# VHH binders against Di-N-acetylchitobiase (Ctbs): the designs that were tried, part 1

Every score and structure here is a prediction.

Target 1, 344 residues: Di-N-acetylchitobiase (Ctbs), of Rattus norvegicus (Rat) (q01460)
Amino acid sequence: EDCPCSEASLCRPIRHHRDFEVFVFDVGQKTWKSYDWSQITTVAVFGKYDSELMCYAHSKGARVVLKGDVALKDIINPTFRASWIAQKVALAKAQHMDGINIDIEQEVDCSSPEYEALTALVRETTEGFHREIEGSQVTFDVAWSPKGIDKRCYNYTGIADACDFLFVMSYDEQSQIWSECIAAANAPYNQTLTGYGDYLRMGISPRKLVMGIPWYGYDYICLNLSKDDVCAIAKVPFRGAPCSDAAGHQVPYRVIMKQVNSSVSGSQWNQDQQAPYYNYKDPTGRLHQVWYDNPRSISLKAAFVKHYGLRGIGMWNANCLDYSDDALAREQTEEMWGALRPRL
Positions, changes and structure headers below are counted from each chain's first letter, unless a header gives other numbers; Kabat numbers aren't used for antibody chains.
F, E and O are the ipSAE of ESMFold2-Fast, ESMFold2 and OpenDDE, as the mean of both directions, binder to target and target to binder. V2 is 0.75 times the mean of E and O plus 0.25 times the DockQ between their complexes.
Where letters were taken out, [cut] stands.
Atom coordinates printed by the task and the answers are left out, and those that the model quotes come from them; centres of patches stay.

## First folded at step 4 (VHH)

Design b01 (from a2 with A33Y; framework vhh_7nfr_2)
Fold by ESMFold2-Fast, scan of step 4:
Structure b01 (fold): chain B 344 residues (1-344), chain A 124 residues (1-124)
Amino acid sequence: as target 1 above (344 residues)
Amino acid sequence: QVQLQESGGGLVQPGGSLRLSCAASGFTFSEYYMSWVRQAPGEGREWVSSISGSGGSTYYADSVKGRFTIARDNVKNTLYLLMDSLKSDDTAVYYCAKVQRGYSFYDTSGYDYWGQGTQVTVSS
């Protein structure tokens, strides 16, 4: 048969509803064999199709969803939208996938035809998937706040109403720095929660919001590091802001855990941002400051998910942890997965 | 049966030091995070500190960071809390607790076994 799995039943779409979503991104390299499958409800594939991952996820009762991306100029045409949706539905059927996560992060002017076209794409995609694949799930990635982040003027209430739920990318929150050009947390606690407050105040149900957290941090070169650990960064503009996190680079949690022990400062906690950071010197003698999330900062966010009755939690990306057989790595990895459990 | 038994509490003056111990039995001690949690009179339980199974990672509440040190001896199945520069605000019953595998130690509702507690009183 056309099913690549050891059992034909593993090629059937997942239909059962979960009361709490754990929505994880996978970027490849077969680290998925070591994930905490006791928690995972959805794997969003970001990269090449892996039939072994699909079979394994289905054996654990978890959904596997396609990546949905498209140029906004093309979706203004309703005929193009219909063809794109038909193509994605056919691909999901061919690969035995359980839906699609739409990852569109392009600039949209409030008065542009793209504003209405994007909402129409999400609605039509959801209708097509639900009709053609029983129990399928259509989701959309949104910024940490609906307040014009990265010049994205989207109809957030319309999009939320159109799809099954929103995955909120509560990270890269330094993509536009309007204040001092200094290094800061990837997902500062109070700023992150303000974004959810904004989504809720506009009338979006908490059952439509899945909190996305980063399992990666940012490494910034300090042009100057003050006695109070203020790291001045290069002025790299982004979408109208004079400074951005493009002044640094992303590092996964597994790299951070190895580097922090050899750092100048060791791990520090910033109470205002409720996030960890550390300072280190590179081989050329330059000072760096790294901001990241750890089990403590993640648990505080997971508690908010529970308190406000959000649909769930998840992260970019599950591959960021150390899945080696090293005892310390296994403990650190188990603690990161454990921090997602909002059990207060 | 899983058992956790605390000792080392007592009366101490402000600025003093105490060393708490927790004897663990009935499980593979080295495989689990262990925590110290305290409860002041009339207040809820407050997480104080946690240590990974290997002892390679330690975590502290802001109120005790720099003053308390958590440690473990996996050969003797014993957890320790070394408390320096004690303040009146540190007065509480201190509990040793086992963290369920895969659960956050910051969420004390995820703890499956608790000791009976040992009283620490910081007063002149």
Scores: ipSAE 0.000, ipTM 0.185, lowest interface PAE 18.9, mean pLDDT 89

Design b02 (from a2 with A33W; framework vhh_7nfr_2)
Fold by ESMFold2-Fast, scan of step 4:
Structure b02 (fold): chain B 344 residues (1-344), chain A 124 residues (1-124)
Amino acid sequence: as target 1 above (344 residues)
Amino acid sequence: QVQLQESGGGLVQPGGSLRLSCAASGFTFSEYWMSWVRQAPGEGREWVSSISGSGGSTYYADSVKGRFTIARDNVKNTLYLLMDSLKSDDTAVYYCAKVQRGYSFYDTSGYDYWGQGTQVTVSS
């Protein structure tokens, strides 16, 4: 597109650090022009490179970081790690990027060579980026809890020590359902907080933790919907668990907002999970239950971030909102961005 | 490196059947939703069908429901679309696509990788 960088300053890496991190994911679609740039400190580009986005983010003092994705089998080889890091550093320089966010979510057995290789990758990536791009930022996406989620046996303390901070993916918390095979919140409040407690109890500093919240929900077909709104879901196993959120599908907040007002139940609040949900009937007569996050549930989580002095907050993903010029859409979008600000 | 390669397209008479395949590599295939999307000449992309990583959940556009079946083989890293009772309106280039985690499969603009497409022509 236009830029880069008729104004030379827009091509220079961001070097300053803000007091509070607001770390957002962008997956393309050019909705970034409508983001709340008064909050954003880092944009992780998980879609196609957009040079206009990079220039604009830099004009706002925000970092733009690469997606770091690699197969675990390949990183056992230290020569491969060195080559991959060199390629990512070269790409960051070519695209005027401020670092990399490593997004590895693959299974690792505690006794496997991948266990130590992953920690080595994070350490070597951080060393390489810091050496080659002054002020660059290296981060790593971790599960909502360090306790064996999705069969990911990682050296969480080693990884936290190795990089600038962890983005905690405190969502997809129904990826493994060990209890009743029923629909539930994507990020239930108490379960989410338990995960942060686990990271902190391991000795990881709160300044190493950025809370990731979902701007999407899950839509589940109910095999049975009880009078108490318990939605029984199909038994779809995942990484050893008998049931999973793979029984449903992800829906972005913009779709949820258009559907909830015409739903059978309207928006309901579940006090135990501190999350909203609703029931609707599809054109074929099947009952569905949708679980999501709204400004209320997000604000509660933002308050936890402030109370425990976490490094920051962020979300998957900024494209999930309705950025049209519709008055209601604009109000809903402003409320979602506003909910990220820790208040009380 | 992620690669998706479709095959199995061709010319078929109305009422006929075709089986499309998509060979996937470069990612953990079983962990991602996969979709079929079609594009007729001069028209935009139309979502056709999606399947969960395990294969336990499948979804179809109203226009193909009851006629098409989406399936996957996670050992062979291959996605399939079994197309029965084909109509002239099914004529399009068919693409397989990887659904990015954090994305609804209904949101085709969020698919991170696409195959090159395979042409399906239904004509007498």
Scores: ipSAE 0.000, ipTM 0.298, lowest interface PAE 13.1, mean pLDDT 89

Design b03 (from a2 with A33F; framework vhh_7nfr_2)
Fold by ESMFold2-Fast, scan of step 4:
Structure b03 (fold): chain B 344 residues (1-344), chain A 124 residues (1-124)
Amino acid sequence: as target 1 above (344 residues)
Amino acid sequence: QVQLQESGGGLVQPGGSLRLSCAASGFTFSEYFMSWVRQAPGEGREWVSSISGSGGSTYYADSVKGRFTIARDNVKNTLYLLMDSLKSDDTAVYYCAKVQRGYSFYDTSGYDYWGQGTQVTVSS
């Protein structure tokens, strides 16, 4: 209730909508002081409430939205949904938040009661927030494609119609590998675009789609590395697929930048996937292959966003960059933020 | 509803061994990276080790590499840390933690659930 900001007006929810959305995730580190606030329209908080972040974001005209998570089995009950929504609205008012981003990534069978319950949750959440907090924003995180990714059978058109827009998690695109068990890009260009094409083909407006890009990559141990840089990976199943990106691990851009210059191969560009990669040898002598996104690959995706009139762009997550005062780190960080800008 | 419960800590002499266990419940254990993180008195958190959901990939901090082994039993929903050649510098509270989907295990600030911790004291 009491405003923790230096100005009372900074506790008022943001009401104006930007034509182009820049939707970023923050995981609770105080790196937000160094973000490119000239671009940001929404910060989705994945961490503890930070009133200084809220005050600062509002001073820049940017929204700060709550994380919405809940067990899918609980939301079958409409009384539970109403109670959960009332709690989230009350929390948003108490913390001076501008809305909620619903992040539900659970398996749903098409014939299950959870299928209808999820769409009802999104609709009821949106109605509640819009009624109780004028100008508030309700969004939902969706997979890189509506085609049954990770056994998620969702009513994508119903969810899109119910909320303000979808944040498309166009990353972790190797979560299920149905082909050869080899290392590949986190967000391969053509595969990523196929996902957006599928959403659009379903009748979802491009104004309902915000493109999420990764500011992290995957580091894979190579069981074998061919002369053509094909890295064979361990067969780690995930949700029915025989292989997955669980054979590797996520690594943030700041770590990648420190490692790539000392790598065996240096940074390479894969034209088929339109993504950078490199090979390195660990202290035990094992060969690794790292796939990531850089200003070049991000700029290509930003061009697609502009050309097809999508609502915006954003990333997981803003904390992945090196915000130190090191000259090279600062240059690399500025290039990554700059790559999000549509060339206008 | 998610619970992580550590056990197996204690007092041991330098050069000794301990086996830590972490019993997990309330989530699909085999789908997530799990980590061990330690905190010495008056110090910050130090990432120690992580293991992939299947157990096929393991990762270690340079300070423990070659001495510690992380393992898991996905049937019993239990995470282990086998600690050999213990040094006085290994004295700390050891925490079991769940790595959230979409987070690097190197980013311990992104861990969504933590155990209560188990004390390991290495002293002669």
Scores: ipSAE 0.006, ipTM 0.457, lowest interface PAE 9.9, mean pLDDT 90

Design b04 (from a2 with S50Y; framework vhh_7nfr_2)
Fold by ESMFold2-Fast, scan of step 4:
Formats: structure tokens, C-alpha cells, sequence
Structure b04 (fold): chain B 344 residues (1-344), chain A 124 residues (1-124)
């Protein structure tokens, strides 16, 4: 309700439009003071509300948007949708937020009532926010490809038409492994680009697509590591696929940087996937393989954003970097932020 | 219904030890990774430790490594945090949490269920 900022104007919603989006996620660990605010246009908050972050972002002309999450079974009811939207609009006003990012990643059958209900939710949420908060932004997180990823049968063209733009989660691309159960890049270059090609071919404008980059990798225990660095992983099924990235765990870039130089292999580059990886041995003697993204792999993807005129770029998540005063950490952090800037 | 219930917190002098427990119900405990997360007054949540569903992998924040040990008993559906050489900076409410699939254990906002918390106070 009351403005918590030192200046009342900082509680006013951001109204100006940016031609190029830099859309970042924050999970609430107070590292936001050290972000590269010269780039950021939107912060999507996935942690506890932080009024200082909101005030600071607004002082930099950046939007701060709510997390939108709801059970799909509930939104079949139009009265429930209306109530949920009213509640989120009221929350945005109370917390001085500039919109909402809808993060629904639930399974949907193509013939289910949830299929149409989800598109209706996005449309009605966008209409409500735009009406109640002038200049507000409504966005939706989509999978790296519209082709049935994680059993999500969504009306992608309808959703894109309904909201301001899509944040494409072009990561977790090993969530369903239909081929050999082996460790692989979180966001392999050619596979990632194929996903964008699929969105574009179905008629979605490049101005509706913001490319999501991972600032984290996956650490997999190798049941066997071949001489060609093929890491066989445990068979952990997910949504119908026999194998998945659940055989490993996510690790942020700051942890990867501390580990990679002391690893067994050092950093390696996989030309086919255009991604770095390394092998290490844990304290119990097991071999691991870690796949991640670095300034090189990110720069290649940023170049694609520029060449195809996508709306922007962003990442999960800004807290992944090392924001300490250490000189090496500072350099590595600056290189990661810099890699988001398209070459040329 | 998923439920997590912590116990074992209390007052202890610097250099002392405590054992926290978390009783889990309402889900297949052995299939999910678990974490301990703490929150000091006026601070954000700080991830402390992680254990995989099988117990085969454990990880610790640098601030507690060598002093804390995470363990689990999948037969009793119980998570433990054994805290040794406690410091005043360890004073916080400690929460056990179920780690959601697809989220880094470093990113506590990705946890889908939390306990009520148990207070640990380290002071003379």
C-alpha cells in the first residue's frame, strides 16, 4: 500500500517500452545490488517480495513482475480465473509491480478442457493487467520447443497472441531423453535453434520471443565414462521418456567456476553441441560429468537473437554468478553479463 | 497431504552441538531430495545442506562445511542435520524442505514444501 521507497515516484509503474528486452530472474538472495543494471529491462521475482529490489529496479527504469502460478484444474472455471486475476492485479498494485510472468509448466492433453482454459487465462490476465495498470507487462514462460515438450499440449500461437511476449526456457533440454541415456548439454546449440525455428514456422513473430539462457549447468554421476567422454547416466524416467536430467542435479555457474579448474579433465568444448563440459571425481571416488554454458556458448546464442530480430534475451537466473569482491569472480561475472550483448 | 515437521532446536553456547530432525509424511520420501535452509532475522533464506533421495549425494554451504552433517533415514521418513562447533552466526530459524524436480538446490525458491521451522540460538 504505502510506498516503501525513498522517493514516491519509484513506486509508479514503468510505462516506457523497450525495443530490446533483457529479462532476468531473481530468486531473492540479495545479490541484485551487483547486477548489470545497464542491460536489465525486466526482473521476474521468484523469491520473497523485496521492496528494496523493487525501488532500485524502478530507479534504473526496469520493470519488476510477479510470478504467476496456478493449478490448471482450477482455471477451467471462468469465475476462478476472474478471481485469481483480480487477486494478482491487487497484489501487483500493493507491491508496486509492473506486471506478471506466468510460469505454468504442467501437463496438458490436447483434448482436455485445460487446453482452452490456459489460453483463456493468459488472454484474461493480459486484459486485466493492461486495463488496471497502465503500461503493465504480461508474459508467459514456454518450453524450448512447441513440439509437445514434457507432455505440454498448449495453444502456443493463441498464448503468444494473448500476451506481450513469450520467455522461451531454452534450457532443461534433457528433461526427456528419448535416445541413449547419456549426459548432454543443458541447451545444445542446434537443438535450441531448432526450437526457435519451430516457434517461427508456426507463425509466431520473432518480436514475441525472448531467448532464455541457463546460467546453471547439470552435474551427472557417470555409471560409466568412455574414452570418448560419453557419460552413461541412471535411467530416471520423466513424463513418458525413459531417461531424464533428473539423473543429475542443477549447479549454478559460481559453483562450476570454483570446480572446473581443479577437475580431472579441465574445461572441454563439445563442438557438436557447442557447449563446455568437464569431468571430476567426487570424495567417494565416483566420476561425474558437468555440462554448462559459458561466455562463448552464450555469445553464439546472443548472435542468433540479433540475426533473427528476436525481442530479447534473458536468463535463469541472475543469482547464479559470484558477486563477491574477488578479482577473478568479478571478471567471470562481467564476462557472463557481457555475453548477453549481441556481437555487432 | 505433504507435511514436514522440524524438531531439535534450542539454545546452545558457542562451540556446542545440536541435532535437528524433520519428520516427513504425505509423499514417497525416498524419491525426493531434501534440503536444510536457514533464515536469520532481517535476512533472506540461506541454503545450508542438500541430500539426494537415496542419500548417496550430499552438499554443504561453505559456511557450514566440516561442521554440519546431513543424513536421512528412508525407513523412518526422517531427515537430520547434525550441527557441531556452532557459532553465533549460525543463529537462525532452520527449515527442512522438499526439493522440487527441475530446480537447483541452491535456489530455495524452487522448493515446493517447507516445514514450520525450528529456532537455533547460539549465545553465551
Amino acid sequence: as target 1 above (344 residues)
Amino acid sequence: QVQLQESGGGLVQPGGSLRLSCAASGFTFSEYAMSWVRQAPGEGREWVSYISGSGGSTYYADSVKGRFTIARDNVKNTLYLLMDSLKSDDTAVYYCAKVQRGYSFYDTSGYDYWGQGTQVTVSS
Scores: ipSAE 0.014, ipTM 0.439, lowest interface PAE 7.0, mean pLDDT 90

Design b05 (from a2 with S50F; framework vhh_7nfr_2)
Fold by ESMFold2-Fast, scan of step 4:
Structure b05 (fold): chain B 344 residues (1-344), chain A 124 residues (1-124)
Amino acid sequence: as target 1 above (344 residues)
Amino acid sequence: QVQLQESGGGLVQPGGSLRLSCAASGFTFSEYAMSWVRQAPGEGREWVSFISGSGGSTYYADSVKGRFTIARDNVKNTLYLLMDSLKSDDTAVYYCAKVQRGYSFYDTSGYDYWGQGTQVTVSS
């Protein structure tokens, strides 16, 4: 087994688990050299394999895990599950990776064979990785609430029991809008917290939950912007809901920071949602409203993680910040990483 | 069945212009945002440009801003990239891609469908 690192020890899987997880996503673009490695415990790779990233992460004692994705129709077959797991284990060994993060976000009917098959996949993947790679970590991405989000009927307690922990994607919380078709926060504070309450009430341990924070926001075109800053949006349906965040588009924090300076409103704070937003006019004269998270809103959520003893925190995604040498960009980037640290 | 088919690539001299087209089928084109993404030999994928489903919002990578224009024709289900003042560094395979609902267009790993690509070579 060829080790691409300067030290052979850096190709050994990380065996030690940290008491507090900081679980971050990387989508490529070589920005990883500028991340806050004093915090990171796991990097989940969504881009092409980068051996330099793997070597560097291991030098900091951080895990690097594979993306696990598969079509639900295929996993009903136990022979297919076994082959897929064997392939992923072999890939992890070849790339010196520390595990896998399973990112399945497909619709599942409660009465379908996919319901039990998904839990079996998670269990079998965890057993295979733990057997074949000592100290490896298997995790699963779940929606912000177990209550039927995006028509996902999953055995959440079974999945949590089967793997090391759940990364809770507590963002895209406007994926289904059942109320007024208006722009809103990507991760409204109280709604986000009710999702965690739902997981806990069904019997899932707080030590099985890692809170996922968005480092991106949504930009919505306002069909009408009221005096009270209510932005009416286009009716774009999603999985049974009449309106969705597909009426807007995602923007990373680095773009938001440059745009807010030219906005009509400047950054505003919505107390009910505990999230920042701003209004701007595009070059064609249309009004937009952007909702995002900033160090203030992230710090409030980090405090919840600490208070309820959750396993950790993390974000989608680490590439969203401005890693240039600009002094303001550097300050803003440091504030965003700092906001993940739990505070009283 | 979603299909994306690029055309319009070729060899062009520095300072020249090309117009790329992408014919889309198998989905309600006007309801989905689209992007152009390029890949130079030996390089990773670089996001180039984005257009919303209505055509109302457009975004460009800093490397192409002011030189490229993205457009769409929702009646003809066709996406365009108009490339002016081409440089040798623009040499790449250009892909049109359907932006998945709920994904940032900056995160090309979240795109659900890709065309086969069209080669653009900028050389004298």
Scores: ipSAE 0.005, ipTM 0.395, lowest interface PAE 10.4, mean pLDDT 89

Design b06 (from a2 with S50W; framework vhh_7nfr_2)
Fold by ESMFold2-Fast, scan of step 4:
Structure b06 (fold): chain B 344 residues (1-344), chain A 124 residues (1-124)
Amino acid sequence: as target 1 above (344 residues)
Amino acid sequence: QVQLQESGGGLVQPGGSLRLSCAASGFTFSEYAMSWVRQAPGEGREWVSWISGSGGSTYYADSVKGRFTIARDNVKNTLYLLMDSLKSDDTAVYYCAKVQRGYSFYDTSGYDYWGQGTQVTVSS
């Protein structure tokens, strides 16, 4: 339709694909004006349409993609899938968007009709977008491992084949805790890499995998904090596991950076998990342990991306950093963006 | 008994480089954050850099960012400061310091042990 940009060319879909993807999520707080646009190849919008963001991203050669969300019960019906796809294609055209990122994280039984229906949805969505919007990009968010995470029995090879690539949500890795009920890293290094190994061993090309990094951590109340910094957490079950990260809450990097300075421990590094953490005491006197990712832990993961030839890297979410004019905040923000650049 | 011993200072031309070392003993080195603090003649102490116990996190004063790198070797119980592109304003006695748990890296009142210092002089 009518182009809201200063130049009509900025409403044309981005048609070229870059060799290395930097896939970022935006939740609509207008912090996008301060992102590192020298790196970004795709912005996945998790809020209301912002035409200024679309125009600016296109001026930098970056894609802007829709959020794809739908109830699994509905997609069993092929007529429903066709209508949903047509609606999303029409919306992408109306908003001058470059594709869609499908974010379905629902439980699926291996024997259910939803198993085949989900793969069909991804295939049909990709066919529809590619046909109707030349150069458009269709992607799908997957768990940190294909091995039954959160009771998601998906046809991972079929889904990977069907779409342009998978964004691997290699975070929330404590969603199911099968071992000791203790606080741990959001994305422990070796466990994260095991997930990528699992995707690769099932025959998925590394060119189909974009590594998702958390720019947020988890804050856990410690029922007991040992001398060795082992934080015992409340037993909150999730999808069959006795304990989960639901015992804590998510905290963005900008809050973590302000809090670590006043913490009991200062920032510590856990070598086994290759992740930073710290302990702090809340106003009521309770001890907390916070696990997060910093430029060092991110750089180690970026090195893995480069070494194994993955399609790219990205994060949930770009709004997590401190984009204020404070000198320390600016440096910390620049270091976080810089850590995404693979070095080896 | 906790001891911190700096070395590696000296006279260098503007634009030159130096590597400072701090040998630590008497405590479990890997369990504590460490800092570098400098003091120019006739001036107060200026915090320079901080490193976490594991080495996973580092912070720098604005005056040295991009020029100095803090590092540690927890096997050898040694703290380092790699100084590049030295300026006359970097002339000072450089101290390594052990950071008490729970203190901000900017809060030098939380530093419980200090070395004797090593002199760095940047002059033509």
Scores: ipSAE 0.000, ipTM 0.086, lowest interface PAE 23.7, mean pLDDT 88

Design b08 (from a2 with G53W; framework vhh_7nfr_2)
Fold by ESMFold2-Fast, scan of step 4:
Structure b08 (fold): chain B 344 residues (1-344), chain A 124 residues (1-124)
Amino acid sequence: as target 1 above (344 residues)
Amino acid sequence: QVQLQESGGGLVQPGGSLRLSCAASGFTFSEYAMSWVRQAPGEGREWVSSISWSGGSTYYADSVKGRFTIARDNVKNTLYLLMDSLKSDDTAVYYCAKVQRGYSFYDTSGYDYWGQGTQVTVSS
């Protein structure tokens, strides 16, 4: 299609790879005008296509990549895979996009035909995009650990070898709670780092790993809140685990910042998990405990990214911050973007 | 020319209090976050506390939380660290530092200007 940008050059795909990746997700709420474009290397579009966002990102030398989703039953058929890839390549060309981020989070049994089909899809998608769009980037979202998280039996080494790099979703780490049914950090520090250790021990290069951090937390209703701030939560099973973070709900950082100011406890730091939390009472008198990430917890993770020579960092999602003209909101937003910068 | 000058250090008994000041010049003080960093004898630099450009957000290391208070006066271009319930482990040279815009407060490698430091000694 014709170029919607003010300059034709802004519709050319980004062909150059950055040494350090800052990979961010956008859900299409027009907040992108306020992002820290001095850092961003890739924007993964999870909402509606916005040509102004694409033009602006390209003016900053940043890639804009498609969301790749598909039903696993369909990709067993190689003819279906070829057709899907051709359609996604055509869409990327039509929208002047720089690649695709494959976001498949479905259950896969190790013995199923989907196991081989998923690796084949990633390989064939990467080959197609690289052939048809010079310099294009194909990435795949993986769980915080390769150890059977959410019943995903994937060929992680095969997928890593097949694509440009993995975006590691180092969040939703309470999706399966095998221990005590209590509220905990969305991305506890040591557990998060264990996931990277697992990927590295499999032989995956640190240059294939981008650390994804959450800019959102979880709000849990406490069935009981102990004097030691242990919040017992409802037993909501998920994919074989007796308890899960489905007992709570996700809350973006902008909402957390307003709520923590009116909380019972104020923001507390949990040293074991290296994460902040707070307790509050809802209008019905029920006690809640909220676990989140702040500039401190994020900067500790950014330091790990640099120390181990990972490819980069990023987050879900850039829309979680308060981009209003409010002075305090602007300041908190700048601090969150700043926390992504590793030690130089 | 950017200049940061600390003052208010000295010898104090355990359980005592000190107020450190940092006079800033050569930049628009009200537009930048500021931090306090300390270095104990034989140790590396340890981040202590940071304050946002407006003073609306304050951050503390766990070792000083509840005992120290960071504050700023944007009219006087001065940063403060109010130190209560001082312990022998608080003995260090305390540095005032300017945070580069867009850098994490917790990452001291992102600090572009540093003062010369002021010695705090907590002993009997």
Scores: ipSAE 0.000, ipTM 0.267, lowest interface PAE 16.5, mean pLDDT 89

Design b09 (from a2 with G53Y; framework vhh_7nfr_2)
Fold by ESMFold2-Fast, scan of step 4:
Structure b09 (fold): chain B 344 residues (1-344), chain A 124 residues (1-124)
Amino acid sequence: as target 1 above (344 residues)
Amino acid sequence: QVQLQESGGGLVQPGGSLRLSCAASGFTFSEYAMSWVRQAPGEGREWVSSISYSGGSTYYADSVKGRFTIARDNVKNTLYLLMDSLKSDDTAVYYCAKVQRGYSFYDTSGYDYWGQGTQVTVSS
């Protein structure tokens, strides 16, 4: 109700829409003072509310949006949807937020009532926010492809039509491994682009698509590492697939940069996947293979965003970089932010 | 319906040991990384330790490294925290948490389910 900022104007919702979106996620580690605010158009908060972050973002003309999460079984009830939307609108007003990013990643059967209920939730949320907070932004996180990823049977065209745009999570692309159970890139170039092609073929405008880039990789224990760097991984099933990236774990870019310097292989480039990887041996003698994204792989994807006229780019998540005063860390961090900027 | 239930907390003297357990149900335990997070009175949440889906990789906060050991039993769907050389600064409510698929162990905001907590008090 009252403004926590030094200037009352900083509590007013951002109404200006940028031609090119740079949509970043923040998980509340207070590293936000060191972000590249010359690029950022939206910060999606995935941690505790930080009024200083909100004030600062608004001082840079950037939006700050809420995380929207809810159990799918609950949203079948239209009275529940109305109540949830009213609560989120009230929270956005109380925290001086500019909208909401809906992050629902639950399994949906095509024939279930959740299929229609999810589209209704997105539409009703967008209508409520736009009515109650002038210039507010409602977005929805979608998988790297609309083709049944993680058993998510969603009305993708309906959802895209209902909200301001889709943030495409073009990462975690090994969540279901239908081929050989081996380590692979988090966001392999050709597979990632195929996902955008699928969205576009459905009739979704490129102006409704913001490309999500990972600033983290996956660390896999190799049950066997071949001479050709094929890392066999444990068979951990996920939503019907016999193997998944749950056989590994996520590591942020800052950890990867420290680890690659002590790796067995050094950083390698895989031409097929257009992604970097490296092998290392842990303290117990186990071989690991790490797949990640670097300025090179990100720049290739940023070029695609520009050439095909997508709405923008962004990443999970801005806290993944090393914001210390170390000279090498500063250079690596500057290169990662710079890679999001499409070249002419 | 995901449930996480902690046990094993209590009062212990400085230099003592405790073993915390977390019983998990309502999800395929062997597919997910798990974490321990603590909260001292009047303080924010502090990440303590994480373990990969298989138990093959373990991670510790600098404040507990060398004193605590995280372990899991995928047959019993149970997570453990073995706490040695306890200090008064270890006094807190300890929470078991499930790491959401697609989220780093380091990002506690990505934890989708939390237990009710178990109190650990280190005092003479």
Scores: ipSAE 0.006, ipTM 0.443, lowest interface PAE 9.5, mean pLDDT 90

